# Designs tried in a protein design chat: VHH binders against Profilin-1 (pfn-1). Part 55

Target 1, 132 residues: Profilin-1 (pfn-1), of Caenorhabditis elegans (q9xw16)
Amino acid sequence: MSGWNAYIDTMTAAAPSIKRCAIVGAADGSVWARTEADNVFKASEEELKTFVALFNDVTQVPAKGADIEGVHYVVPRTEESLIFGKKENTGFFAVKTKSAVLIAVYEGPNEVAAQVRKAVESMQTYLNNAGY

## First folded at step 9 (VHH)

Design wa70 (from w25 with D101Q; framework vhh_6fv0_2)
Fold by ESMFold2-Fast, scan of step 9:
Structure wa70 (fold): chain B 132 residues (1-132), chain A 126 residues (1-126)
Amino acid sequence: as target 1 above (132 residues)
Amino acid sequence: QVQLQESGGGLVQPGGSLRLSCAASGFTFSTYDMYWVRQAPEKGLEWVSTISYSGSNTYYKDSVKGRFTVSRDNAKNTLYLQMNSLKPEDAAQYYCAKDYQILTGYFGSSPEFDYRGQGTQVTVSS
């Protein structure tokens, strides 16, 4: 068990509608922690490497979309350190810190999405302040 | 049923201004976040701006921040994009969009839909 799993637990407690979640290295997409068991985050190492590279130029992402766990998401907009996408009733928020990328996949309506975004952005702020 | 009609585009010199409008009908406009997206020749579809359903929250592509302002009039079912200090790289066909379903249809091989509108052309040249 890594210490990073405590941050996964914090995010899922703050936003119970997160179905799957991971913290990965910003440079290479290596998994530091992820949800386990029935809620295991299933992205391959190749997919995660490709995904974290999107943060090198987020302005290109809305034209192409993003793939997470083999699912192609429409990305309607990005911010410098935020990529989010939607496909029907599922969605994700991904935020970049100095050393990490936090990815949360959720299901539910817009109120749920707002809660998930808040949880992910709060953790982003915490990790940046902690030097990650 | 859902219809979006863009207008206000035209030819402008670098540094000029244009105000785009999007007239919406066939849905409850006041309950949807709205988007401005654009497509330049030889480029993919690009998100430009988002405005929340209430108008309280606005978001912008980094390259247009400080130059573009999105707004809406829910009583008139109209979305606006005020574009100031226009640059050659802003030249594109501009579309308004209702939500992810609209953008998904545009990105994929979807049948022809009226819901994204025909767009309005913005040309920046001197």
Scores: ipSAE 0.000, ipTM 0.139, lowest interface PAE 14.7, mean pLDDT 79

Design wa71 (from w25 with K98R; framework vhh_6fv0_2)
Fold by ESMFold2-Fast, scan of step 9:
Structure wa71 (fold): chain B 132 residues (1-132), chain A 126 residues (1-126)
Amino acid sequence: as target 1 above (132 residues)
Amino acid sequence: QVQLQESGGGLVQPGGSLRLSCAASGFTFSTYDMYWVRQAPEKGLEWVSTISYSGSNTYYKDSVKGRFTVSRDNAKNTLYLQMNSLKPEDAAQYYCARDYDILTGYFGSSPEFDYRGQGTQVTVSS
């Protein structure tokens, strides 16, 4: 597949409860691909730069939470390459690869959240194996 | 620190009712989905019910659907499980748990528990 939007399409097909998502550069938060139009992922470059920097020390994140698209999320805990958060009926999963950070914002119950996490982690594995 | 404390268990006859409570502290209870799980001596750990942060969405194990009702009071940081028409197979230690374990992607017999209380014992005799 050519173009990073194919990976966005693959994730949203695997987990239809993903409302918005993006693939951004791990070093700078630059957008490689994102959902558009009615499902536009509208985080600013400044916000994304701040967000990807959270992966430099994920252990500090649960104390302060995380901001995505101007929304503050409570981050219950982190794993080495995973940050996830909750706010009301929405949540997100963000995973870091060698060169990228994948961010998926979803709506729905915990059973749906598990499906979203699986889709994002599957893509993380694929991209790491591809050298990204 | 996160704390969960269950109460309300006891001994009842088949067909009886119990109401379990779980008092939560050390986190913003109203922003987290919660669930009930149980450990029977022979069967092992199993998921029983989930309730969304607002109380608007509830989910149940097939064998308890229609008999159990989960609810919550966010002002009191308390989770509840109303158990009606109790059967001998419902006898177990009941625990409440915070949704972080559900987000690991495991429901059912082997959920991982980030935070789980000490539990409350439910016994159903002949």
Scores: ipSAE 0.000, ipTM 0.135, lowest interface PAE 12.2, mean pLDDT 80

Design wa72 (from w25 with K98T; framework vhh_6fv0_2)
Fold by ESMFold2-Fast, scan of step 9:
Structure wa72 (fold): chain B 132 residues (1-132), chain A 126 residues (1-126)
Amino acid sequence: as target 1 above (132 residues)
Amino acid sequence: QVQLQESGGGLVQPGGSLRLSCAASGFTFSTYDMYWVRQAPEKGLEWVSTISYSGSNTYYKDSVKGRFTVSRDNAKNTLYLQMNSLKPEDAAQYYCATDYDILTGYFGSSPEFDYRGQGTQVTVSS
């Protein structure tokens, strides 16, 4: 059977501006797949457990922000299944599916951010339709 | 197209108050969430507050809760930040922002900040 790394490859092919990304379990933040080597997604399992718990009540997140890879991001607003953050020229988009959370970290201006969001939301739709 | 003009900054003593204003034009102000962000010397931008398009939902950085109040007047296309009990740590250039994508002209539900203008400087004497 196909491994979860194939979804990482699909997402990064759709948005080459993604610097690092991961697919983690929505219940516990366990890593299913992530970028590796020079593009390794560096978040600890404890940080990811804390991060995925934010989806239990996204309305509280803008007040505190969110931490990914030891970096604190400002979260200006959230949607039901979307948390995103900004810090200077960097940012992330995180979306929740039925069973997973997809996290993509990028660097660059609004044009690359828009491309990354589209790629992450497209994969969210695909995985939800596949029962994940 | 989108224009944001901040005003109301100045020098105050610790414990003082200021009210910042942001005059918006070039978009349908009443349909967009608005943000206050700030930047102190040698620091990055930090988010201060969010107000929803209707004014029904407000959010604040932990360190300003209870001291700052964000509000908006959709009839006047104006965003406000009332700052009370100012501390030296609040000294920064303050900007208003929206998630309109200026470069593409797209008015989607983009989460990206788009800050415009020179901002307004807030200085707190210790």
Scores: ipSAE 0.005, ipTM 0.255, lowest interface PAE 10.5, mean pLDDT 81

Design wa73 (from w25 with K98L; framework vhh_6fv0_2)
Fold by ESMFold2-Fast, scan of step 9:
Formats: sequence, C-alpha cells, structure tokens
Structure wa73 (fold): chain B 132 residues (1-132), chain A 126 residues (1-126)
Amino acid sequence: as target 1 above (132 residues)
Amino acid sequence: QVQLQESGGGLVQPGGSLRLSCAASGFTFSTYDMYWVRQAPEKGLEWVSTISYSGSNTYYKDSVKGRFTVSRDNAKNTLYLQMNSLKPEDAAQYYCALDYDILTGYFGSSPEFDYRGQGTQVTVSS
C-alpha cells in the first residue's frame, strides 16, 4: 500500500538540509504526511488552508509575502506552481501538483537552497507523473 | 572548476570492508549537501547515501543501512564512505556528487561543471 510518509523520507534524503516538510491537499490544505518528532512541521490547519489558496493566483504573493508555521516570509517572486520565501537563514519552497502541495522548510546558505528547490521540483514532477 | 576525486576502491571478499574518500575542490565544500551514488555494470545509477552540508543529517539506501557510514571533514574538503560487511550486490563504480537528483537519477547539468567525480571501482569476489 501507498504511504505518503515514504515521499517525506525521499524528500529528506534528497535534500537533508530540509528541516521540516509536509505534503498537503491542494484543495483544502489537509495534511497527508509531514515530518514528526524533533522535526515536526507545525503549521495549523487554518494556516495551511490559507497557504494552499495562494496557488489560486501566485502573482499576488510577492506583494504580501507568505506565512508558514507562524513565520512571515518575504517572497521575492513566484512561478505558476512554485512559491518560495526567505527570512534570514531560513526559507521554504512550496510546489503544487495536480492534487497536492509540497512544502519544505530549510535552513542554510544559498547553495543549500538551490539543492532543496531541485529536490522539491523533482518530487513535484514525479507525483504529477504518478497522477497526484 | 568543480573537481571531485574518488579513491579507496578495490577488490575485497564478501564480508570485507573498504573506506572510500572523495577529495573536493573548486567550490565551497562546507555549503553543499553531498551524495554517494553507484553504478553496477549494465545497470543504472543508484543512490547510496546523503550527508547534509554540516554533517548533522545522514540518509542511506535501505539495503546498505547499518553496513555503510557516510561522513565528511569540512576542514579538509573530504567526503567519506565506510563500507562494512560488503556483499556481491555492492560491486559497482562509486561516485561522489554535489548535485544528484535521487528521483530522476541524473546529475546536475551545467556545461562548465562535472557534478560528479570519475568514480572508484569496488569489486566483491565471491
């Protein structure tokens, strides 16, 4: 049987500088899987519902920024299915698939950010090809 | 220019051990997550292990977990893979990489960079 936690494990192996991540429903922000224990992804259901709705019009996001886990991130730009943000030494990448939104919060330098983005976009492509 | 130089491969008997090294230059080693990847004859690239830029997080392919240990020395710009209890299925060319996509099995594509080394051959004699 499919378990969404296997995808979380693959993401963290692909970019181990990811501190916390989650896979949530694109329609409602419902959590399908997330990192737990010492790396628990802490966003509330209300915050996630608000966050996934940003994908309805990503062009509005750079003017307002985005909130994840109660942290406000500056969003320098967006792409059709990608929102990313930065705050000091932390950042996130979020990508939308057909049915899901993948969110990865990382800490580290710009080189690490590039690797996290690659891992998130690779997973996005994989899930879209799998019909998710 | 990114350069990665693997060493430490060789011929061992089943149950033996080898320690692979990867000497890195031409980039700021301490700011990159690093990968070990292998390719057996007539087979595709296979991810083996990942280590975060700081060394704080490590991940392994299920079949090598408990037998292999990845580590790094950021002061020496060197990545290591300690391989214990080697099995015939571990025989492969081993590469270190700073840009490897686990899902696609492809290395980063930039015309001016080789994101992996030339590799070091591991042979396990039955």
Scores: ipSAE 0.403, ipTM 0.726, lowest interface PAE 2.4, mean pLDDT 86

Design wa74 (from w25 with K98G; framework vhh_6fv0_2)
Fold by ESMFold2-Fast, scan of step 9:
Structure wa74 (fold): chain B 132 residues (1-132), chain A 126 residues (1-126)
Amino acid sequence: as target 1 above (132 residues)
Amino acid sequence: QVQLQESGGGLVQPGGSLRLSCAASGFTFSTYDMYWVRQAPEKGLEWVSTISYSGSNTYYKDSVKGRFTVSRDNAKNTLYLQMNSLKPEDAAQYYCAGDYDILTGYFGSSPEFDYRGQGTQVTVSS
């Protein structure tokens, strides 16, 4: 009822160091919600389609890395429904639910990354339980 | 508490080989994925290789594929990197690293590589 932007707001409130984020369709990378204005998540539809397809075989990702918003990230490891990457002082966490992929881009040190991961995984659990 | 001690670096000519070792202590080594990362002069920290906690899965930076092999001995708490056909571009300080998520307390969840040893220097003369 409140729309998918309410989930974006919940994640950014839980982890203020999230610079940009989006919720996209797991099947096609279609954007359901994203940060806007000064915090615009700028990934193209084609890039997001490529990105969500990585969840079909996460074991291949660390060898190649991943691209988000035209930035190439080193992906040190993956888990079944989690891809995360790092480049210099920026990084991302992406988690897959039944029908969505949540992507959060952050900037900051290790404590910031830990908080962002916690926020994204909490939302992943919530959406899976809600049937998404 | 967590400690990582690298060794095996040195000076080699292009095309040479080195085997790096990392002795780990202060955590249950067999339950964590481990990484090799490197830093060349004037460059940022660069990921080189990943090995899963069991040793069943290995991953490599594209430029080192076919030349480098990562392995581990969980009984000895030791990580290895066999480097063959070394190139001048491989010259760097090499570190073994493990992830630690400070806020959640789960190792292997952060890409920051905060738990690194002092490193071992690899110089490729050209």
Scores: ipSAE 0.000, ipTM 0.232, lowest interface PAE 10.6, mean pLDDT 81

Design wa75 (from w25 with T31V; framework vhh_6fv0_2)
Fold by ESMFold2-Fast, scan of step 9:
Structure wa75 (fold): chain B 132 residues (1-132), chain A 126 residues (1-126)
Amino acid sequence: as target 1 above (132 residues)
Amino acid sequence: QVQLQESGGGLVQPGGSLRLSCAASGFTFSVYDMYWVRQAPEKGLEWVSTISYSGSNTYYKDSVKGRFTVSRDNAKNTLYLQMNSLKPEDAAQYYCAKDYDILTGYFGSSPEFDYRGQGTQVTVSS
């Protein structure tokens, strides 16, 4: 329906340090859009289904961590609509909207991570306001 | 409970050196990236350095590159910052921070979300 890739483009333009990202269905982890080609987001359908289910009880996530693209991340804390993780120089931010989960994977230090978080949270607000 | 306790600050002359320490407790230190941040009078919190949980990767604010070295001892739950060639501009209260606090913006907010310690004061004066 002529849209979802434009949201990927908007996020990556806002935070060029995003290496890979995706927008997936909150209910089932179905991919609506993802980065492609040299920066393809490689998570399997089963991994994404497992990942979005973490939002059903985010309080359990810090004890277990989270897996994205076959990489296990330490999750230091969660908020109702936010899971983020770290592993060496790699990290991710994932936010839940009414109907979607946005996942952005980045590489770099703290200053990069802060910019990625702002981009993802801005898109979360936009999509919630748009009814998604 | 998470506790971070900084030490090693003091008064030095320009060009001097100090070694800061941060003793961590109440969490599994070895699985978290750690941060050094500083705050000078009438300035906001300024990121200084990052060290990955394994110690394999380090990052520095541009103005301290080549002068400061961050390290950690996971067996002792201790973070270090070696500061050489200190400048008056480096004078600040120095804090260590756990990964969550600096990334989420809770660092320097209310005490319940401030996982930094009391800090250690660095003064550079002739």
Scores: ipSAE 0.000, ipTM 0.143, lowest interface PAE 13.0, mean pLDDT 80

Design wa76 (from w25 with T31R; framework vhh_6fv0_2)
Fold by ESMFold2-Fast, scan of step 9:
Structure wa76 (fold): chain B 132 residues (1-132), chain A 126 residues (1-126)
Amino acid sequence: as target 1 above (132 residues)
Amino acid sequence: QVQLQESGGGLVQPGGSLRLSCAASGFTFSRYDMYWVRQAPEKGLEWVSTISYSGSNTYYKDSVKGRFTVSRDNAKNTLYLQMNSLKPEDAAQYYCAKDYDILTGYFGSSPEFDYRGQGTQVTVSS
């Protein structure tokens, strides 16, 4: 088990509605850790490289949407260092730190989404404070 | 309690214009981002446009950029969508939708929104 898997475990414990998640390098989308087995995060390295590049200019993202695990999500708006998307009963939150991008895919209504967002933003704060 | 009522749809020819309205009640309109979404005859529900709670920021689906303009009147609790140069692909049922209360920290957004009204039909024909 890599040390980065402990952060995946922390996020999924904080928000059980996270179905799959990953921590990837902000510069290249390289996978540092992801959920595995029954909850395997299935995004390709090419897809992740494209996804992290969206953080170069988040203002362009709502016009185009975003693709994660081969699923196209509508991104209705973005915030600084935050991209989130929705497709029917599924969604994601992605946040950028200094060196990483955290991606969490969840299922459920907006109340569930709020809990997932809090878990991802708490980890973002922790990693930024740790120099990542 | 939360109510959204769309109006202004109709039949237009390609190249025509329509202005849609959404009358909101039961919540503090000026505190929420608002959305226009549509359900096209041969497609699922699609996001069309977003306007921030203040009206300062707007976003559009690529295919409607330069043709559609979203605006709001917070004093009248009303959201608008000005649609110019309408194309057959724009024919759909149009809905407005309320976003979350940002001040309470409840966040979420979806093309399948809970607080949309009955919608208003836009047909582009001839």
Scores: ipSAE 0.011, ipTM 0.322, lowest interface PAE 8.8, mean pLDDT 81

Design wa77 (from w25 with T31Q; framework vhh_6fv0_2)
Fold by ESMFold2-Fast, scan of step 9:
Structure wa77 (fold): chain B 132 residues (1-132), chain A 126 residues (1-126)
Amino acid sequence: as target 1 above (132 residues)
Amino acid sequence: QVQLQESGGGLVQPGGSLRLSCAASGFTFSQYDMYWVRQAPEKGLEWVSTISYSGSNTYYKDSVKGRFTVSRDNAKNTLYLQMNSLKPEDAAQYYCAKDYDILTGYFGSSPEFDYRGQGTQVTVSS
């Protein structure tokens, strides 16, 4: 289907602890690509619009947390283009590029989170360099 | 030099309460977010709670929400963790940390620095 699915496959291969992920438009949260079938990323269009809008002022996010796939995550801190959250041994990393937001949901202890972050940030760098 | 000293651990029955303290020195306590983390035998380090430098924002591991309360007294350079309704699953060595990388599950940004204290043991049994 879309060429964007190849980037989903690349991120999942780079960090096997990623359970579900998506690439969405930074302006509106529209889905460009996501994991499907048994690993379907199940965020509603309304939730994604709300989520990408968090990047307009990341300093407010730790006070409120973030919702992905109907799950409320604690967001301990943010960086300018990075929001990450935790709930037990599950978590997510979301990074903003020029035109997109990459969201990866993972399962595992904090030790595996570093691999997921690295995979997501590598893709962020690649897409920014490609003009996205 | 950064120093952190935890205290207040002990043996408690399921459903009991304990209050942990962390006395900080060697840095401007009021300018740093602080963390509570724990490690049970044969388990990795688990993040438990975060409190912002001002005390205005607090965050918790899902399994302790509603039972644990983190607080701080910046005038006394002391961090606290009030633990209520303790469960066997809460038994662990508890550490406070100034610089805990939640993304990697490790203390500090460099292995040359140790920003955690010696820890205080919490045992939950009947």
Scores: ipSAE 0.000, ipTM 0.173, lowest interface PAE 12.5, mean pLDDT 82

Design wa78 (from w25 with T31A; framework vhh_6fv0_2)
Fold by ESMFold2-Fast, scan of step 9:
Structure wa78 (fold): chain B 132 residues (1-132), chain A 126 residues (1-126)
Amino acid sequence: as target 1 above (132 residues)
Amino acid sequence: QVQLQESGGGLVQPGGSLRLSCAASGFTFSAYDMYWVRQAPEKGLEWVSTISYSGSNTYYKDSVKGRFTVSRDNAKNTLYLQMNSLKPEDAAQYYCAKDYDILTGYFGSSPEFDYRGQGTQVTVSS
């Protein structure tokens, strides 16, 4: 558990506009690591189980949006292993690996969103190559 | 085109202080998270510090926490690194960066940087 916290720390250093993030199990949404304290990622186990199940068919997500931490996000489009959403000046990127889903909630302009996406996709590549 | 110009390096004794500056042009500086990275002689590139686009969030390499402070002035398109209590192991060429992949560096690979500056040399010796 503490080992997975190092990946959270690296993600926030790579994209400091990330306000909260988590690494969860792809099968069940179980939390492997998340930001804590003032930056606590506070999604419930039920919400996370629902959220990771969205990756079973990402093409259905833009029609209904997605909920993270009780906040409803508009999802403009999806890619095979990527769900992302916007709500005013906040947004999220979520990517699926073999065994995990990485979720990052950020605040900032489109340029920052692009940097957050790059960090999330870099971590996705690393985890897939590591067998996760 | 992106341009980054570092300055403020020099020679200091252990325990001394320096303030590095990075003048940015060719992009909307206020819309990007920015990075300080360094390369010591015969060592790889290492990440030093990160600052969010607004300046509200900062992160540091463990070995510089409490000694270094990153800041920015978006009205002047300038990034800063205040370095206090300098140690011999801080001696390096310092670069500011945009679009740096910290994750690759953390996991033992040396990423390439989008640098347009020559860096600024920091030497710590008696």
Scores: ipSAE 0.435, ipTM 0.751, lowest interface PAE 2.4, mean pLDDT 86

Design wa79 (from w25 with T31Y; framework vhh_6fv0_2)
Fold by ESMFold2-Fast, scan of step 9:
Structure wa79 (fold): chain B 132 residues (1-132), chain A 126 residues (1-126)
Amino acid sequence: as target 1 above (132 residues)
Amino acid sequence: QVQLQESGGGLVQPGGSLRLSCAASGFTFSYYDMYWVRQAPEKGLEWVSTISYSGSNTYYKDSVKGRFTVSRDNAKNTLYLQMNSLKPEDAAQYYCAKDYDILTGYFGSSPEFDYRGQGTQVTVSS
């Protein structure tokens, strides 16, 4: 989908510590936009379909963890529309909107993680208000 | 200031049991989800269990399910971990952590991680 790259650019400008990110369809995990080149988001279609299905019942996710880009993350807790995980010095935040899931992978300490979460949640609010 | 103090560790035989406690102060304990994490010899920090602020929801690492039970007493500002059927693989320093500590990267060996607790040692030896 055209135009969705602008939202990727907005998130990465708001939190430069985002290493890779994507916007995918909430129903099927289809990629609408993603980071490319040196920062290409590498998740397979099968993995993304599995990942977005986790939002159907987030209460089960901490027991199982989550897989993104072939990496298994521990998910210590979830919120209704938020899944986040950590593995070593990397982590991710994923939020669900009405029709999309935003996924941001980052590296760094707690200040970086806090900035990434804020950027992703701000975009979630914006897209929900825009009807997405 | 936030303070967390773990206790209850010790030496047990395989198949034994221990009950860990975490005494919390310096914050409104009942407002925060709490976590148990551990660090085994030569390994990084590993998440073990989560309990929601109310105690209504609990989550466990797959390898400890059915053996460990997390609970809390909000009136006493205390978090517990009941450990049954202990295995040699469970030997580790155990720490309690509050909600914000998830953002500090306690899944790695980062020296910047601050769990605010001293930890309690669990040794499982035959």
Scores: ipSAE 0.000, ipTM 0.180, lowest interface PAE 12.3, mean pLDDT 81

Design wa8 (from wa1 with I102W; framework vhh_6fv0_2)
Fold by ESMFold2-Fast, scan of step 9:
Structure wa8 (fold): chain B 132 residues (1-132), chain A 126 residues (1-126)
Amino acid sequence: as target 1 above (132 residues)
Amino acid sequence: QVQLQESGGGLVQPGGSLRLSCAASGFTFSTYDMYWVRQAPEKGLEWVSTISYSGSNTYYKDSVKGRFTVSRDNAKNTLYLQMNSLKPEDAAQYYCAKDYDWFTGYFGSSPEFDYRGQGTQVTVSS
């Protein structure tokens, strides 16, 4: 039984506008936990390996964008441990910890985006403090 | 400015029901996820329920699941909590909240617990 599913549940309770999310390994993109069933996070392991490698140099990402679940997102800017993207009314936030990358896909207006970002960054802080 | 006004609390016997309301103003209610939290005397703040901005997704504390139902009316800028089969352990001051940090238990980015409304008291006794 995966303890990581509890973090997925906490994140979706904190920001229920998250449609799909996952916690993956920072080194290889391996899935530790993700939303399932009607909210299944559909990214392949190959796509996730490519995605987590973007954190090796986030300054290059806005020029090329990012792909999640086969959807190409425009990345307007990055911060040291944050990549976020937008495509119409859909977007994502991804944050890197020492050992993990948290990815949350949402739908909604800017206020929803702000709440999702807060939830993802709060989890990032929690996991970093826990040594992950 | 953000204002949240809770109402609907009162005294009920165990097994009774109450419907709480939260009237919101000062922000675009329909674009925010909303929360119900509670605090019993001499106890910490406790999360009860969340509802997405559209009303499509709802989540509940395990101990209230199946008994409480959160809903919203975006046209009326109002959040609701229907509480059925009330138990003595449900007695608390109930608050609605915007900008709740679930991981730290803080409202907004402040380390302080910031109550947006005065709350509404729920008392359950025989």
Scores: ipSAE 0.479, ipTM 0.749, lowest interface PAE 2.1, mean pLDDT 87

Design wa80 (from w25 with S30T; framework vhh_6fv0_2)
Fold by ESMFold2-Fast, scan of step 9:
Structure wa80 (fold): chain B 132 residues (1-132), chain A 126 residues (1-126)
Amino acid sequence: as target 1 above (132 residues)
Amino acid sequence: QVQLQESGGGLVQPGGSLRLSCAASGFTFTTYDMYWVRQAPEKGLEWVSTISYSGSNTYYKDSVKGRFTVSRDNAKNTLYLQMNSLKPEDAAQYYCAKDYDILTGYFGSSPEFDYRGQGTQVTVSS
């Protein structure tokens, strides 16, 4: 069977405008899987640890924004298990499950963003149902 | 509102080729990732291929990789699927879609996401 990289492949097939993505541990930001080669997700261990900690209190995030791969994103609002950000024509969606945080960085217009969000939320549901 | 009209299906012998087309209207085609899905007899809806809004990225179901090629013409608001080396197991009703949930194999559960075409039938037999 395939490991965690199969889930990365599933997300990118559902929303091919995902430029880079990763599945990381919710407690510590440890990488379980990420896109590789030309699409390598480049966030550092320290940055990911800081990022997943944002889910401890999402209400504070819009005031400060969020950093992913050294890029500062404006976060216009948050939901219970969702942080999303925008910077020009680039953005991200990050969702939290019981044990994981899924992060997808994309490039494109609002219609593309909607498809990326759908793919990330579908994976969130799948992992929660699988006990992750 | 959104309209998707598939064409190009037909009967072909094993090893043959067909080119499917999907004419899109009622939305800004150039800003959407597009999908081909199929429904074989006695099976559920199955994802076949994806193409990004710009045409730069394409993905395929493992069983069709190397035989099928998805492409798009953004100037003509048209999506294509070139099918080569067709096998009996490729026989299905083929649909194009602008919004598809690959994890569930069903996009109809999502608000505002649907495919609107009747599809085009592909039959592979002698």
Scores: ipSAE 0.019, ipTM 0.413, lowest interface PAE 7.3, mean pLDDT 83

Design wa81 (from w25 with S30N; framework vhh_6fv0_2)
Fold by ESMFold2-Fast, scan of step 9:
Structure wa81 (fold): chain B 132 residues (1-132), chain A 126 residues (1-126)
Amino acid sequence: as target 1 above (132 residues)
Amino acid sequence: QVQLQESGGGLVQPGGSLRLSCAASGFTFNTYDMYWVRQAPEKGLEWVSTISYSGSNTYYKDSVKGRFTVSRDNAKNTLYLQMNSLKPEDAAQYYCAKDYDILTGYFGSSPEFDYRGQGTQVTVSS
């Protein structure tokens, strides 16, 4: 396997409750890979540029929430390299590595949310160790 | 607490079919994504297939895509794997799993997963 789409495929296999997923550049939100077809990740380049900039100061995010794919999410709290949000039965986890931001949008109960978080954080660890 | 009991394995000729079952107990089955993994003789664990908690999304290892179908019956707390057109390389001990780190498996380490029982053996004669 080469190319960033292999990592998207790995994440969706690890947590199939992920509806949409993307790997984007941390500096500018440029898309490196995203889910396609029935699971197409629909965020615009402008929205992604705004979203990755949230990692410059995650402590401000809970007061404002976050927008992904035109949907406004409540962000209950953040960690240094993790932003997550909820909107009804949907949610997201986004983690920052040295060079990338991984975003996974999911639907389902708390148990699958935990599985999605595990998949995203595992990939974050791998990419950081690989120098990304 | 968590118990997973696999069944349905056996010996088949290349091109044959088997249907594996996994009976789950000790957790709220219908709220968890579930996995099939396998281990061939003298090899590490390998991810085979995933199914979402509702059954709406499925994913497969490239080499089994089109031949294997995963499904679940949430009313019966049972996970299934229908295996068609079996090949010698499919011979392995098959396990179902509730919590699985596929990234570890992808990068060559044995994946971390939560399972119980002996699995079910699939043998494909040449």
Scores: ipSAE 0.424, ipTM 0.739, lowest interface PAE 2.3, mean pLDDT 85

